# VHH binders against Jerky protein homolog-like (JRKL): the designs that were tried, part 21

Target 1, 218 residues: Jerky protein homolog-like (JRKL), of Homo sapiens (Human) (q9y4a0r168to385)
Amino acid sequence: LQPEQIYNADETGLFWKCLPSRISVIKGKCTVPGHKSIEERVTIMCCANATGLHKLKLCVVGKAKKPRSFKSTDTLNLPVSYFSQKGAWMDLSIFRQWFDKIFVPQVREYLRSKGLQEKAVLLLDNSPTHPNENVLRSDDGQIFAKYLPPNVASLIQPSDQGVIATMKRNYRAGLLQNNLEEGNDLKSFWKKLTLLDALYEIAMAWNLVKPVTISRAW
Key: E = the ipSAE of ESMFold2; O = the ipSAE of OpenDDE; V2 = 0.75 times the mean of E and O plus 0.25 times the DockQ between their complexes.

## First folded at step 14 (VHH)

Design j5 (framework vhh_podentamig1; at its last look DockQ between E and O 0.79; V2 from the best seeds 0.00; counts 0 for: unsure alone 63.5 < 65)
Fold by ESMFold2, look of step 14:
Parts: structure tokens; sequence; C-alpha cells
Structure j5 (fold): chain B 218 residues (1-218), chain A 117 residues (1-117)
């Protein structure tokens, strides 16, 4: 297998209404000074190959099945793969759906476009939110997941913290740019921000993560 | 109200290039979310590329081949389509999603792109 055929995925929580310079996150909640505590969170799953040249469409898990901000936009028109879950957490069912319906097809198409054998491995940590390895396999067996023991995973898996931190920084910078161009104070900014805005911004933030940032994490 | 008019579609051979243009009757701000979408026969409409404030998104199927751009002075967005494939055959739409207002989508009528020998 070449580095183009080795993938990693990691999850992070995003309080999508938070800006870093004036906002504190205490006990998993985002607090905007002078406003009530903001508890709206989504889970973001980032997935890329070892070269960083293939960054998969972000997977986002939110609470709303059909939030009002989606009224005029079909979910297939979204720049992310959106799933709903009661607590906005990744779970075994969503991860399996993502693997079968998103990961495998996107990886297969990418490898075909590069003239590479359609064979790939997704390296995962041993997390309760991940299904067993036998379930995570394409029909032809060529694209599959492999869990690594904690002692091995800490030695060879990429450090996703730098990648995730860069993505979140890009997200907040993009929102700040929009706020400055609107001329709004912080209260007005938060009132206007919708989940749909956040989904577009986080997808663009992910696109801004350079391949070298991802490859250096290995 | 915003009116969007696409142009630049046509019949081209595989491997060739084509540039789509979208002219808007309203102001296009750098903070607006603008995009190109396509619908192939028998398929649902899909997002191809999006742009806001110089930040971009591309679908995997077009990444590296297509480039979205904005010219705010001409109130226009563009889609440069290189290395076209038969799978890119579709009706291409431009659309505007205003920041903070997700209930109003403005869509053009579309421009047909056909890639075949």
Amino acid sequence: as target 1 above (218 residues)
Amino acid sequence: EVQLVESGGGLVQPGRSLTLSCAASGSIFSSNYMGWYRQAPGKQRELVAAISGGRTYYADSVKGRFTISRDNAKNSIYLQMNSLRPEDTALYYCARLEFGRDTYDYWGQGTQVTVSS
C-alpha cells in the first residue's frame, strides 16, 4: 500500500456559534460574555489519506433531523455529509453508514482517478464509537478498516490535534471575516449565524488545511 | 431580489476545457456563499463548488480539475472546467446563499454541459 492508500479519521466537537478571542468554553459549553450559555454542538469527523491530497467530505453529526436552516437547501447540496443523532454524538450506526456509503465510494473514486489500485486501509483507534473490523470492509474486501492497539496507535498514527486545531482556526477566521464585513457587534453576529452558515464555513475551513499539514502529522 | 444568468455551456470532447459564467443582477459580496451545482439526467442536484470571501469548497469528483472564482467588480462567478469527462455531463446551475439567511435560495435557469465524442 502507498501513502495515498492509507487513511486516518478523527473526531472533534465544535461549538459552532463560538469565536475564540471573546468566548470561553467551560465544562463542554460555550459561553459568550453577556449572553446565556451556548450549548449547541456538532461532532465533526475529519478523514484524509497520509499524503493529505485526499481530504474526504467532512462528516457532521448534529441534533436536528431537519433544522430550520435547511428549509431551502436539500441535504445533498451540502458541503458536508450530515447525520442527525439525539445528542449530536457519533455512534456505531452512523459510523457504519459513513464507512459504507461515504468513505468506500469516495476512496474508490479517488484511487481510480489517480490510477492506483482500489485498495485502502482506514487506521482507527480502539474507540467505543467504532464498529468492529469485520463490519468495516468493502464488498470486494479491498477497502477496510484496521484498529490499532493503544500502544501501537500512539506510535504510528498521525497526530490529528494539529490538523483539527488548524481547521478550527480557519473556521473562526472565516466567521470573523464575515462579522467584520457585516459591521455587526458580537450579539448581532450570533443572532444571524445559522447552522447552514457553519456547515459551509467548516467545510471551507477543512479545504484550507494544506496537504503538508496533514502529511507532517504522520 | 437577485437574478442569476448562467452561460458558457456547450458540447465538448473529453479532455477539453470549458468556462461557465454566472452574472448576477444584485450585488455579490465576498461574504456571500456562492456555488455551482449540477444535475445529471436521473440524478439529484449536487454541489460542485462553493466560494465565500476567497474560501472555497470542491466536490471530490471535480477537485483538481475545476476552479471556482468570483469577480466582484463584474458581479459574476465562474467555473473553469478542465479535463472534462463524460461523467461531467449535466445541467449546471449557479446559486447564492446569503450569510445568516438560509431560507432564500436564488437559482439560475442552468446551462447545459455535454461531454461526448
Scores: ipSAE 0.632, ipTM 0.841, lowest interface PAE 1.4, mean pLDDT 77
Fold by OpenDDE, look of step 14:
Structure j5 (fold): chain B 218 residues (1-218), chain A 117 residues (1-117)
Amino acid sequence: as target 1 above (218 residues)
Amino acid sequence: EVQLVESGGGLVQPGRSLTLSCAASGSIFSSNYMGWYRQAPGKQRELVAAISGGRTYYADSVKGRFTISRDNAKNSIYLQMNSLRPEDTALYYCARLEFGRDTYDYWGQGTQVTVSS
């Protein structure tokens, strides 16, 4: 397999209402001085190939099946693949759905566009949220997942954290820019921020992550 | 009232390029997400690209081929579409998501893009 055909996915939590420097995250709570804590969290899964040139649409898991901020909004109008789970965590069912409905089709399309064989491997760590390897395989068997040994996974994790950290920095920077453009005080901005806004910002943040940042993580 | 007017659509052959324009009657870019959507016959409307403060998003199907941009002086956003494919055939809409809102604003009637040999 070529680097274009090798993918990796990793998950991270995001308190999406928290702004840097002025808001602290303590014990799973986002707190603003003088204000009630907000515990709005989502799980984000990032996936890209070894070259970094193919970054998949972000997978985001929230608590609400139909958030209010999604009123009159079709899921196809979202800049992320949104799923819901009671604790806003990745689980086996969501991962499988993502793999079958999003990962496989997108990878096939990408590889086809590059004139490569539609064969690929998704490298994963041994997270309990990941399904058995046997169920993470395309119908033709050409696209499948493989779990890395714990010792190898530990070696790549720091690099993955770098990618995630970059994305989160971009996200925070984007929100700050919006705040500046809005011209409102921080409190007003905080109250007004919706999940839909956050999803757009995180998607754009992901878009800003450079391929070299991803490729260096390998 | 702000209005969005799309233009630039047409019939093109595969592999060709086309540039769509969306002109707003007023400045609507501040703290807003401007985007291009498309709806093909028999399919659901989908987000193609979005822009806010120079930050951008692209659907996977158009990455590397389409470029969204804006001109604040002209109160307009653009969608440069390169390497067009038959599957890009759709009615293209310009829309806005206002910060803090829970709905998109579809103010334009759309512009038809047809890619056919």
Scores: ipSAE 0.849, ipTM 0.936, lowest interface PAE 0.5, mean pLDDT 89
ESMFold2 (binder alone), look of step 14: mean pLDDT 80; pTM 0.811

Design j6 (from x5 with E97Y; framework vhh_7w1s_2; at its last look DockQ between E and O 0.64; V2 from the best seeds 0.00; counts 0 for: pae E 2.3 > 2)
Fold by ESMFold2, look of step 14:
Structure j6 (fold): chain B 218 residues (1-218), chain A 116 residues (1-116)
Amino acid sequence: as target 1 above (218 residues)
Amino acid sequence: QLQLVESGGGLVQAGGSMRLSCAASGSIFSNYMGWHRQAPGKQRELVAAISGGRTYYDDSVKGRFTISRDNTKNTVYLQMNSLKVEDTAVYYCARLYFGRDTYDYWGQGTQVTVSS
């Protein structure tokens, strides 16, 4: 397998309404987190190949099946793959659905577009939220997952601090830039921010992560 | 009200290229501008979006389509290369931001037909 055919996925929590405390202080907001900020968390899963040239559509797990901010859902596709779960946590069922319905087809299409064999491996750490690797195979067996020992996994996986931190920095910078372009003050902007807005911002933030940042993390 | 007018659609052979334009009236076109498409009998789908120089592309068009904005002309573009028959659709320019107290704006659409 070539590096283009080797993938990794990793998860992070995002409190999508939470600005950096430094920005809050500058704008005169309290630095003490409110209970509302805690309730506005989603789980995000990033997936990319070793070259960073294929970044899959983000997987986002939220609490609500039909969030209020998703008005006019019959005329809109989301810029992320959205799943709902009681606590907004990744679980075995969601991970398997993502693998079968999203990962496999998107990887096949990408590899076909590059003239490569439609064969790939998804390298994962062995987390309680990940299914048994035996169920993570495509119907032809060419695309499959493999779990790595903890000591090996830490050497090969993209750094959570590097790739995920860059994406989160891009997310917060994008929110700030959007607020400035609209002419809102920061307090008014955060009051109006919806989950849908956050999904667009995080999707664009993921797109801004450079291939070099991803490949360097390996 | 903000109004959006698409242009540049038409008939093109598979493998060809085409550029769509979206002319915006007023000064508030820049918030999550994007392109959606709707094939006959299909649901409308997001193709690409742009905000403050940041972009998003659906995986089906990534590497083939490029969204851009010209602030001096109040215009958003979609450059479409390596067109496929499945790209045949009505393409709509839209303001995509779905925040509270904001309104979505849509153009009337421009037809793109890719023949084999």
Scores: ipSAE 0.483, ipTM 0.764, lowest interface PAE 2.3, mean pLDDT 77
Fold by OpenDDE, look of step 14:
Structure j6 (fold): chain B 218 residues (1-218), chain A 116 residues (1-116)
Amino acid sequence: as target 1 above (218 residues)
Amino acid sequence: QLQLVESGGGLVQAGGSMRLSCAASGSIFSNYMGWHRQAPGKQRELVAAISGGRTYYDDSVKGRFTISRDNTKNTVYLQMNSLKVEDTAVYYCARLYFGRDTYDYWGQGTQVTVSS
């Protein structure tokens, strides 16, 4: 297989809304001293090939099936693949759906566009949220998932963390930029921030991640 | 009241290029502007979005389409290259305003037809 045909996916939690009096983002948590912080969380799954040139649309898991911000917005009008789960966590069902309905078709299209054989492997860490390898296979068997041994996964994971960290930094920077452009006070901005707004910023944050950042993670 | 007007659509052969424009009447752009499309019998889907210098593209158009904006002209553009038959749709411009539950303004749409 060529690097173009090798993919990796990794999940991370994001507190997309923090109501800080003073934004102290420590360890990815928005803590406001002395105030009950309204924290909203989603799980984000990032997926890209080894070249970094193919970054899949982000998979985002939220708590609400139909958030208020989605009332008049179809899921196809979102800049991410949105799923819902009670705890806003990835689970076996969501992952399988993502693999079958999003990953396989997108990878096929990409490889076709590059004139490559429509064969690919998705490398995953061993997580309880990931289905058995046997069920993560395309109908023709050409696209499938493989779990990395724990010892190998541990070597790759730090690199993945770099990619995720970059995305999160981009997200925060993007929100701040938007706030500056709107000319609103920061507190008001955070209060008004919707999940839809956050999803756009997350998507754009992911887009800003350079291929070299991803390729170096391999 | 913000009015969005799309232009630049039409008939083009596969592999060809087309540039769409979305002009806003008199009002300032929101931070987020987007191009959507709706093919016959299909649901409307987000194609590309822009906020400042940041962009988003649907996987189906990555590497082929480019969204840009000119704030001096209050116009958003969609440069479409290497067009495919499956790109045939009505293309819509929309504004997303922060703190709102949905897109609050839409254009009337412009037809893009890609022939084989």
Scores: ipSAE 0.689, ipTM 0.873, lowest interface PAE 0.8, mean pLDDT 89
ESMFold2 (binder alone), look of step 14: mean pLDDT 83; pTM 0.852

## First folded at step 15 (VHH; framework vhh_7w1s_2)

Design l1 (from j1 with T102S; at its last look DockQ between E and O 0.78; V2 from the best seeds 0.79)
Fold by ESMFold2, look of step 15:
Structure l1 (fold): chain B 218 residues (1-218), chain A 116 residues (1-116)
Amino acid sequence: as target 1 above (218 residues)
Amino acid sequence: QLQLVESGGGLVQAGGSMRLSCAASGSIFSNYMGWHRQAPGKQRELVAAISGGRTYYDDSVKGRFTISRDNTKNTVYLQMNSLKVEDTAVYYCARLPFGRDSYDYWGQGTQVTVSS
């Protein structure tokens, strides 16, 4: 397998209404100084190959099961792959759907376009929210997932913190740019910000992550 | 009222190039602007979007299509290179203003047909 055929996915929480730089995600809540605690969170899953040349469409898990702006079957008009879950957490069912319906087809198309064998591995940490390895295989078995032992996973995956941090910085910068272009004060901005705005901004933020940032994380 | 008018569609051979234009009757500077497409018998899908200098592309067009805009002409462009038969669709321009939870303006569409 070449580096183009080696993928990693990693998950992070995003408090999509948070703008101040001193808000800590480690606490699991977003607090703006002088304002109420903000608990509006989604889960983002980033997936890219080792070269960073193939960044897959972001997978976003949110609480809204049928957002007003979406028709029930029209998720293709979103810049992310959106899934609904009561707590906005990744779970076994969503991960399996993403793997089968999104990851495998997108990886096949990419590898075909590069003249490479349609063979790839998705490297994951071992997590109770991930399905067993045997169900994470393409029909021909050539695209599959492999869980890393915890001691190996921590050595490889902790470097992805730089990629996630860069994406979140890009997200916040994009929101601030929109706020300035709209001419709103910060309070009005918070009131107007919608989930749809956030999905566009996080997708564009992911697009801004350069391949070299991703490849250096390996 | 803002109006969006797509143009530049037509017939092209596979491997060819085409540029679509979306002319707006008002300012689009602060909006998310997007190109969507609908192939026969398929649902409409987002192809590319732009806001400021930031862009999004669907995986199926990445590296082949480029979205851009000219704020002085209130026009959004979609440069389509290395066209495939699978790109055959009606292409729509759409506007999403900040703070809205739905698209509020759509163009009438322009047909793109890629022949084998």
Scores: ipSAE 0.728, ipTM 0.890, lowest interface PAE 1.0, mean pLDDT 80
Fold by OpenDDE, look of step 15:
Structure l1 (fold): chain B 218 residues (1-218), chain A 116 residues (1-116)
Amino acid sequence: as target 1 above (218 residues)
Amino acid sequence: QLQLVESGGGLVQAGGSMRLSCAASGSIFSNYMGWHRQAPGKQRELVAAISGGRTYYDDSVKGRFTISRDNTKNTVYLQMNSLKVEDTAVYYCARLPFGRDSYDYWGQGTQVTVSS
């Protein structure tokens, strides 16, 4: 397999309605002095190939099955692949759905566009949220997942965290930019921030992550 | 009242290029502007979005399409290069105001047809 055919995915939690640098985040709560705690969290899964040139659309897991923000917006009109789970956590079912419906088709399309064989491997760490390897395989068996041994996973985890950290920094920067553009005070800005806004900013944050940042993580 | 008007669509051969424009009248653009498309028999999908200098692209158009904005003209653009037959669709411009749960304004759409 070539680097273009090797992918990695990793999950991270995000309190999307909180800026850690300016808002106190205590025990999973975002608090602003004089205001009620805001507990809005999503799980984000990032996936890209070893070259960093193919970054998949972000997978985001939220609590709400039908968020208010989506009432007039189809899921395909979102800049992310949105799933819902009671705790806003990745689970086996969501991951499998993502793998079958999003990962496999997108990877096939990408590889085809590059004139490469439609064969690929998704490298994953051992997590309770990831299904067994044997169920993470395309119909033709050419695209499949492999779990990294703990010893190897530990070596690549810091790099993955670097990518995620970059994305989160970009997200915060983007929100601050929006705040400046809106001309509102910070407190009012955060109160006004919607999940849809957050999803857009997250997607844009991911877009800003440079391929070299990803490739260096390998 | 804000109105969005798309232009620049038409017929183009595969591999060709096309530039779409979305002009806003009545008010200024919000922070988020996006291009959506709907192919026959398919659901509407987000193609590209822009906020300030930040952008988003659907995987299907990455490397081929470029979204840009000219605030002085209240216009958002979609430069489409290396067009494919599967890019054939009605393209819509939409505004998403910050702090809103939905798009508040849509253009009428412009037809883009890519022939083989």
Scores: ipSAE 0.863, ipTM 0.948, lowest interface PAE 0.5, mean pLDDT 90
ESMFold2 (binder alone), look of step 15: mean pLDDT 84; pTM 0.852

Design l2 (from j1 with T102A; at its last look DockQ between E and O 0.73; V2 from the best seeds 0.76)
Fold by OpenDDE, look of step 16:
Structure l2 (fold): chain B 218 residues (1-218), chain A 116 residues (1-116)
Amino acid sequence: as target 1 above (218 residues)
Amino acid sequence: QLQLVESGGGLVQAGGSMRLSCAASGSIFSNYMGWHRQAPGKQRELVAAISGGRTYYDDSVKGRFTISRDNTKNTVYLQMNSLKVEDTAVYYCARLPFGRDAYDYWGQGTQVTVSS
């Protein structure tokens, strides 16, 4: 397999209303000095190939099936692949759905466009949210997932964290920029921030992650 | 009252290029402007979005489409290169104001037809 055919996916939590640098996350709560705790959280899954040139649309798991901010907005009209789960966590069902409906088709299309064989491997860590390898396989068997050994996973994870950290920095920067453009008071800005806004910003943040940042993580 | 008017659509051969424009009148642009498209029998989907200098692209158009903005003209553009038959759709411009639950303004749409 070529680097174009090797993918990795990793999950991270985001308190999407907790943006200031002085914010601390304690016991699942975002706390800003002098402010009430904000508990709005989503799980984000990032996926890209080893070259970094193919970054899949972010997968985001939220609590609400139909958030208020999604009124009159179809899920296909979002800048992310949105799923819902009671705890806003990735689970086996969501991952499988993502793999079958999003990952496989997108990878096929990408590889086809590059004139490469439509064969690929998704490298994953041993997270309990990942289904058995046997069920993560395309119909033709050419695209499949493989779990990394713990010793190898530990070597890759720091790099993955670098990618995620970069994305999160971009997200915060984007929101601040948005605030400047709106010309609103910062407190009012955060109060008005919707999940839809956050999804757009995180998608744009992901877009800003450079391929070299991803490739170096390998 | 804000109005969004799309232009630049039409018929083009596969592999060709086309540039769409969305002109806003009556108000200023929101932080989020986007192009959406709806093919026959399919749901409307987000194609590209822009906020300031930040952009988003759907996977289906990455590397082929470019969204840009000219604030002096209150216009958003979609440069479409290497067009495919599957890009055939009505393309809509939409504004998403910050802090809102949905898009508040849509254009009437412009037809883009890509022939084989």
Scores: ipSAE 0.866, ipTM 0.948, lowest interface PAE 0.5, mean pLDDT 90
Fold by ESMFold2, look of step 15:
Structure l2 (fold): chain B 218 residues (1-218), chain A 116 residues (1-116)
Amino acid sequence: as target 1 above (218 residues)
Amino acid sequence: QLQLVESGGGLVQAGGSMRLSCAASGSIFSNYMGWHRQAPGKQRELVAAISGGRTYYDDSVKGRFTISRDNTKNTVYLQMNSLKVEDTAVYYCARLPFGRDAYDYWGQGTQVTVSS
């Protein structure tokens, strides 16, 4: 396997209505200036190959099956792969659906486009939100998951917090740009921001993460 | 009442290139602008989007398609290189204003046909 055939995924929480530097995120809560604490959180899963040249469409887990902000938008018209879960947490069922319906096809198509064998491994930590590796295989067995042994995980952090931190900084910078261009005060901006805005901003934020940032995390 | 008019579609050989344009009758500054496509018998899908200088591309078109905008002309472009037969679709331009819960304007579409 070449580095382009080796993938990693990791998860992070995002309080998508929180703006930078003015909001506390301790205990998974945040406060917008002049307002009560807000608990509007989604789970983001980032997945990329070791070169960083293939960044998969972000997986986002939110609470609503069809949030109000999607009323005229179907699943394919979103810049992320959206899943619904009561607490907006990744779970075993969603992870398996993502692997079978998103990861495998996107990796297969990428490898075809690069003229590489359609063989790949997804390296994961052993999280309780991840299914057993026996379940995570493509139909031909060539694309599969493998859990990192504890000693490998401690030496190498393939989805380094630096990658996630960069993406979150890009997200908040994009929100700040929109706020300045809208000319709203923070209270008006906060009320106006929709989940659909957040999905576009986080997808664009992921796109801004450079391949070298990802490859160095290995 | 904003109008979005796509142009530049047509027939092209696989491996070829073409550029789509989306002319807006009003300002598109600070909007999310997107290109979507719908192949026969398939659901409409987001291909690329732009806001400011920030972009998104669907995995199927990364490295081949480039979205850009010219706010002084109120125009969004989609440069499509290395075209494949599976890129055959009607391509639509759409606007998503910040703070909205849906796209508020769509173009009529332009047909792109890629022959092998």
Scores: ipSAE 0.726, ipTM 0.895, lowest interface PAE 1.0, mean pLDDT 80
ESMFold2 (binder alone), look of step 15: mean pLDDT 84; pTM 0.858
OpenDDE, look of step 15: ipSAE 0.849; ipTM 0.942
ESMFold2, look of step 16: ipSAE 0.675; ipTM 0.871
ESMFold2 (binder alone), look of step 16: mean pLDDT 84; pTM 0.857

Design l3 (from j1 with D101E T102G; at its last look DockQ between E and O 0.69; V2 from the best seeds 0.76)
Fold by OpenDDE, look of step 15:
Structure l3 (fold): chain B 218 residues (1-218), chain A 116 residues (1-116)
Amino acid sequence: as target 1 above (218 residues)
Amino acid sequence: QLQLVESGGGLVQAGGSMRLSCAASGSIFSNYMGWHRQAPGKQRELVAAISGGRTYYDDSVKGRFTISRDNTKNTVYLQMNSLKVEDTAVYYCARLPFGREGYDYWGQGTQVTVSS
């Protein structure tokens, strides 16, 4: 397999209404002095190939199936693949759906566009949110997932954290920029921030992650 | 009241290029603007979005399409290169106001047809 055919995915939590540099995040709560705690969280899954040139659309898991901010927005009009789960956590079902409906088709299309064989491997760490390897396989068996041994996963995970950290920094920067553009005070800005707004900023943050940042993580 | 008007669509051969424009009148653009498209028999999908200098692209158009905006002209653009037959669709411009519950203004759409 070529680096273009090797992918990795990792999940992270995000309190999307919380700006850590300006808002205190304690025990899963975002608090501003004199304000009620904000507990809005999503799980984000990032996936890219070893070259970093193919970054898949982010997978985001939220609590609400139909958030208010999606009133006039279909899921296909979102800059992320949105799923809902009671605790806003990745689970086996969501992951499998993502793998079958998003990962496999997108990887096939990418590889085809590059003139490469439509064969690929998704490298994953061992997590209770990831299905068994035997169920993470395309119909033709050419695209499949492999779990990394714990010892290897520990070596790769720090690099994954670097990518995620970069994305989160970009997200914060983007929100701050948005705040400046809106001309509102910070408190009002965060109160007004919707999930839809956050999803766009997250997507843009991911877009800003450079391929070299990803490739170096390998 | 804001009005969005798309232009620049038409017929183009595969591999060709096309530039779409979306002009706003009546008010200024919000921070977020996006291009969507709807192909025959398919659902409308987000193609590209822009906020300030930040951008998003759907995987299907990455490396081929570029979204940009000119605030002095209240216009957002979609430069489409290396067009494919599957890019054939009605393209819509939309405004996403910050802190709102979705897109509040849509253009009428412009037809883009890519022939083989």
Scores: ipSAE 0.849, ipTM 0.940, lowest interface PAE 0.5, mean pLDDT 90
Fold by ESMFold2, look of step 15:
Structure l3 (fold): chain B 218 residues (1-218), chain A 116 residues (1-116)
Amino acid sequence: as target 1 above (218 residues)
Amino acid sequence: QLQLVESGGGLVQAGGSMRLSCAASGSIFSNYMGWHRQAPGKQRELVAAISGGRTYYDDSVKGRFTISRDNTKNTVYLQMNSLKVEDTAVYYCARLPFGREGYDYWGQGTQVTVSS
């Protein structure tokens, strides 16, 4: 397999109504000075190949079902692949759906467009939120997942602190830019912010992560 | 009443280029603007979006399409290069205001037909 055909996915939590660099987080809650604790969290899963040239559409797991105003039976109308879950946590069912319905088709299309064999591996840590390897394979078996041993995982999990941190910085910068463009004070701005705004901002933040940032993390 | 008017569509041969314009009757400065497309028998899909200098592109158009915005003309553009037959669709521009739960204005659409 070439580096173009080797993928990694990693998960992070995002308190999308908070600016974490100046916020106290107590027992998993986001606390903004002078405000009540906000539990509006989503899970973000970033997936890219080793070259960073293919960044998959972000996977976002939130509590809210699809925004009512989008007339869609799939995620094509959103800038992310959105799933709903009671606690906004990735779980086995969602990960399997994402792999089968999102990862495999997007990887196959990308590799086809580059004239490469439609064969790829998704390298994962061994997490309770990830299904058994046996169910994580395409119909033809050519696109599949492999769980890394703990010793190897620490060496080969490049989409972690650096890439995720860059994306979160881009997200915060985008929110601040919107605040300036909207002309609101910070309190009014955060009250007005919707999940849909956050989905657009995080998708744009992911787009701003350069391939070299991803490839250097490997 | 804000209106969005798309223009620039038409017939083009595969491999060609085309530029779409979306003229707004009012300010689009503090908004997300998007291009969507709908091919016959398919669902409408988001192709590209822009807010300020920040952009999003669907995987199918990355490297071929470029979205841009001229706030002084209240116009959003979609430069489409290396066009493929599968890019054939009606292209719509839409506005998503900050703080809203959906698009509040859609254009009437402009047909793009890519012949093989």
Scores: ipSAE 0.715, ipTM 0.888, lowest interface PAE 1.1, mean pLDDT 80
ESMFold2 (binder alone), look of step 15: mean pLDDT 83; pTM 0.846

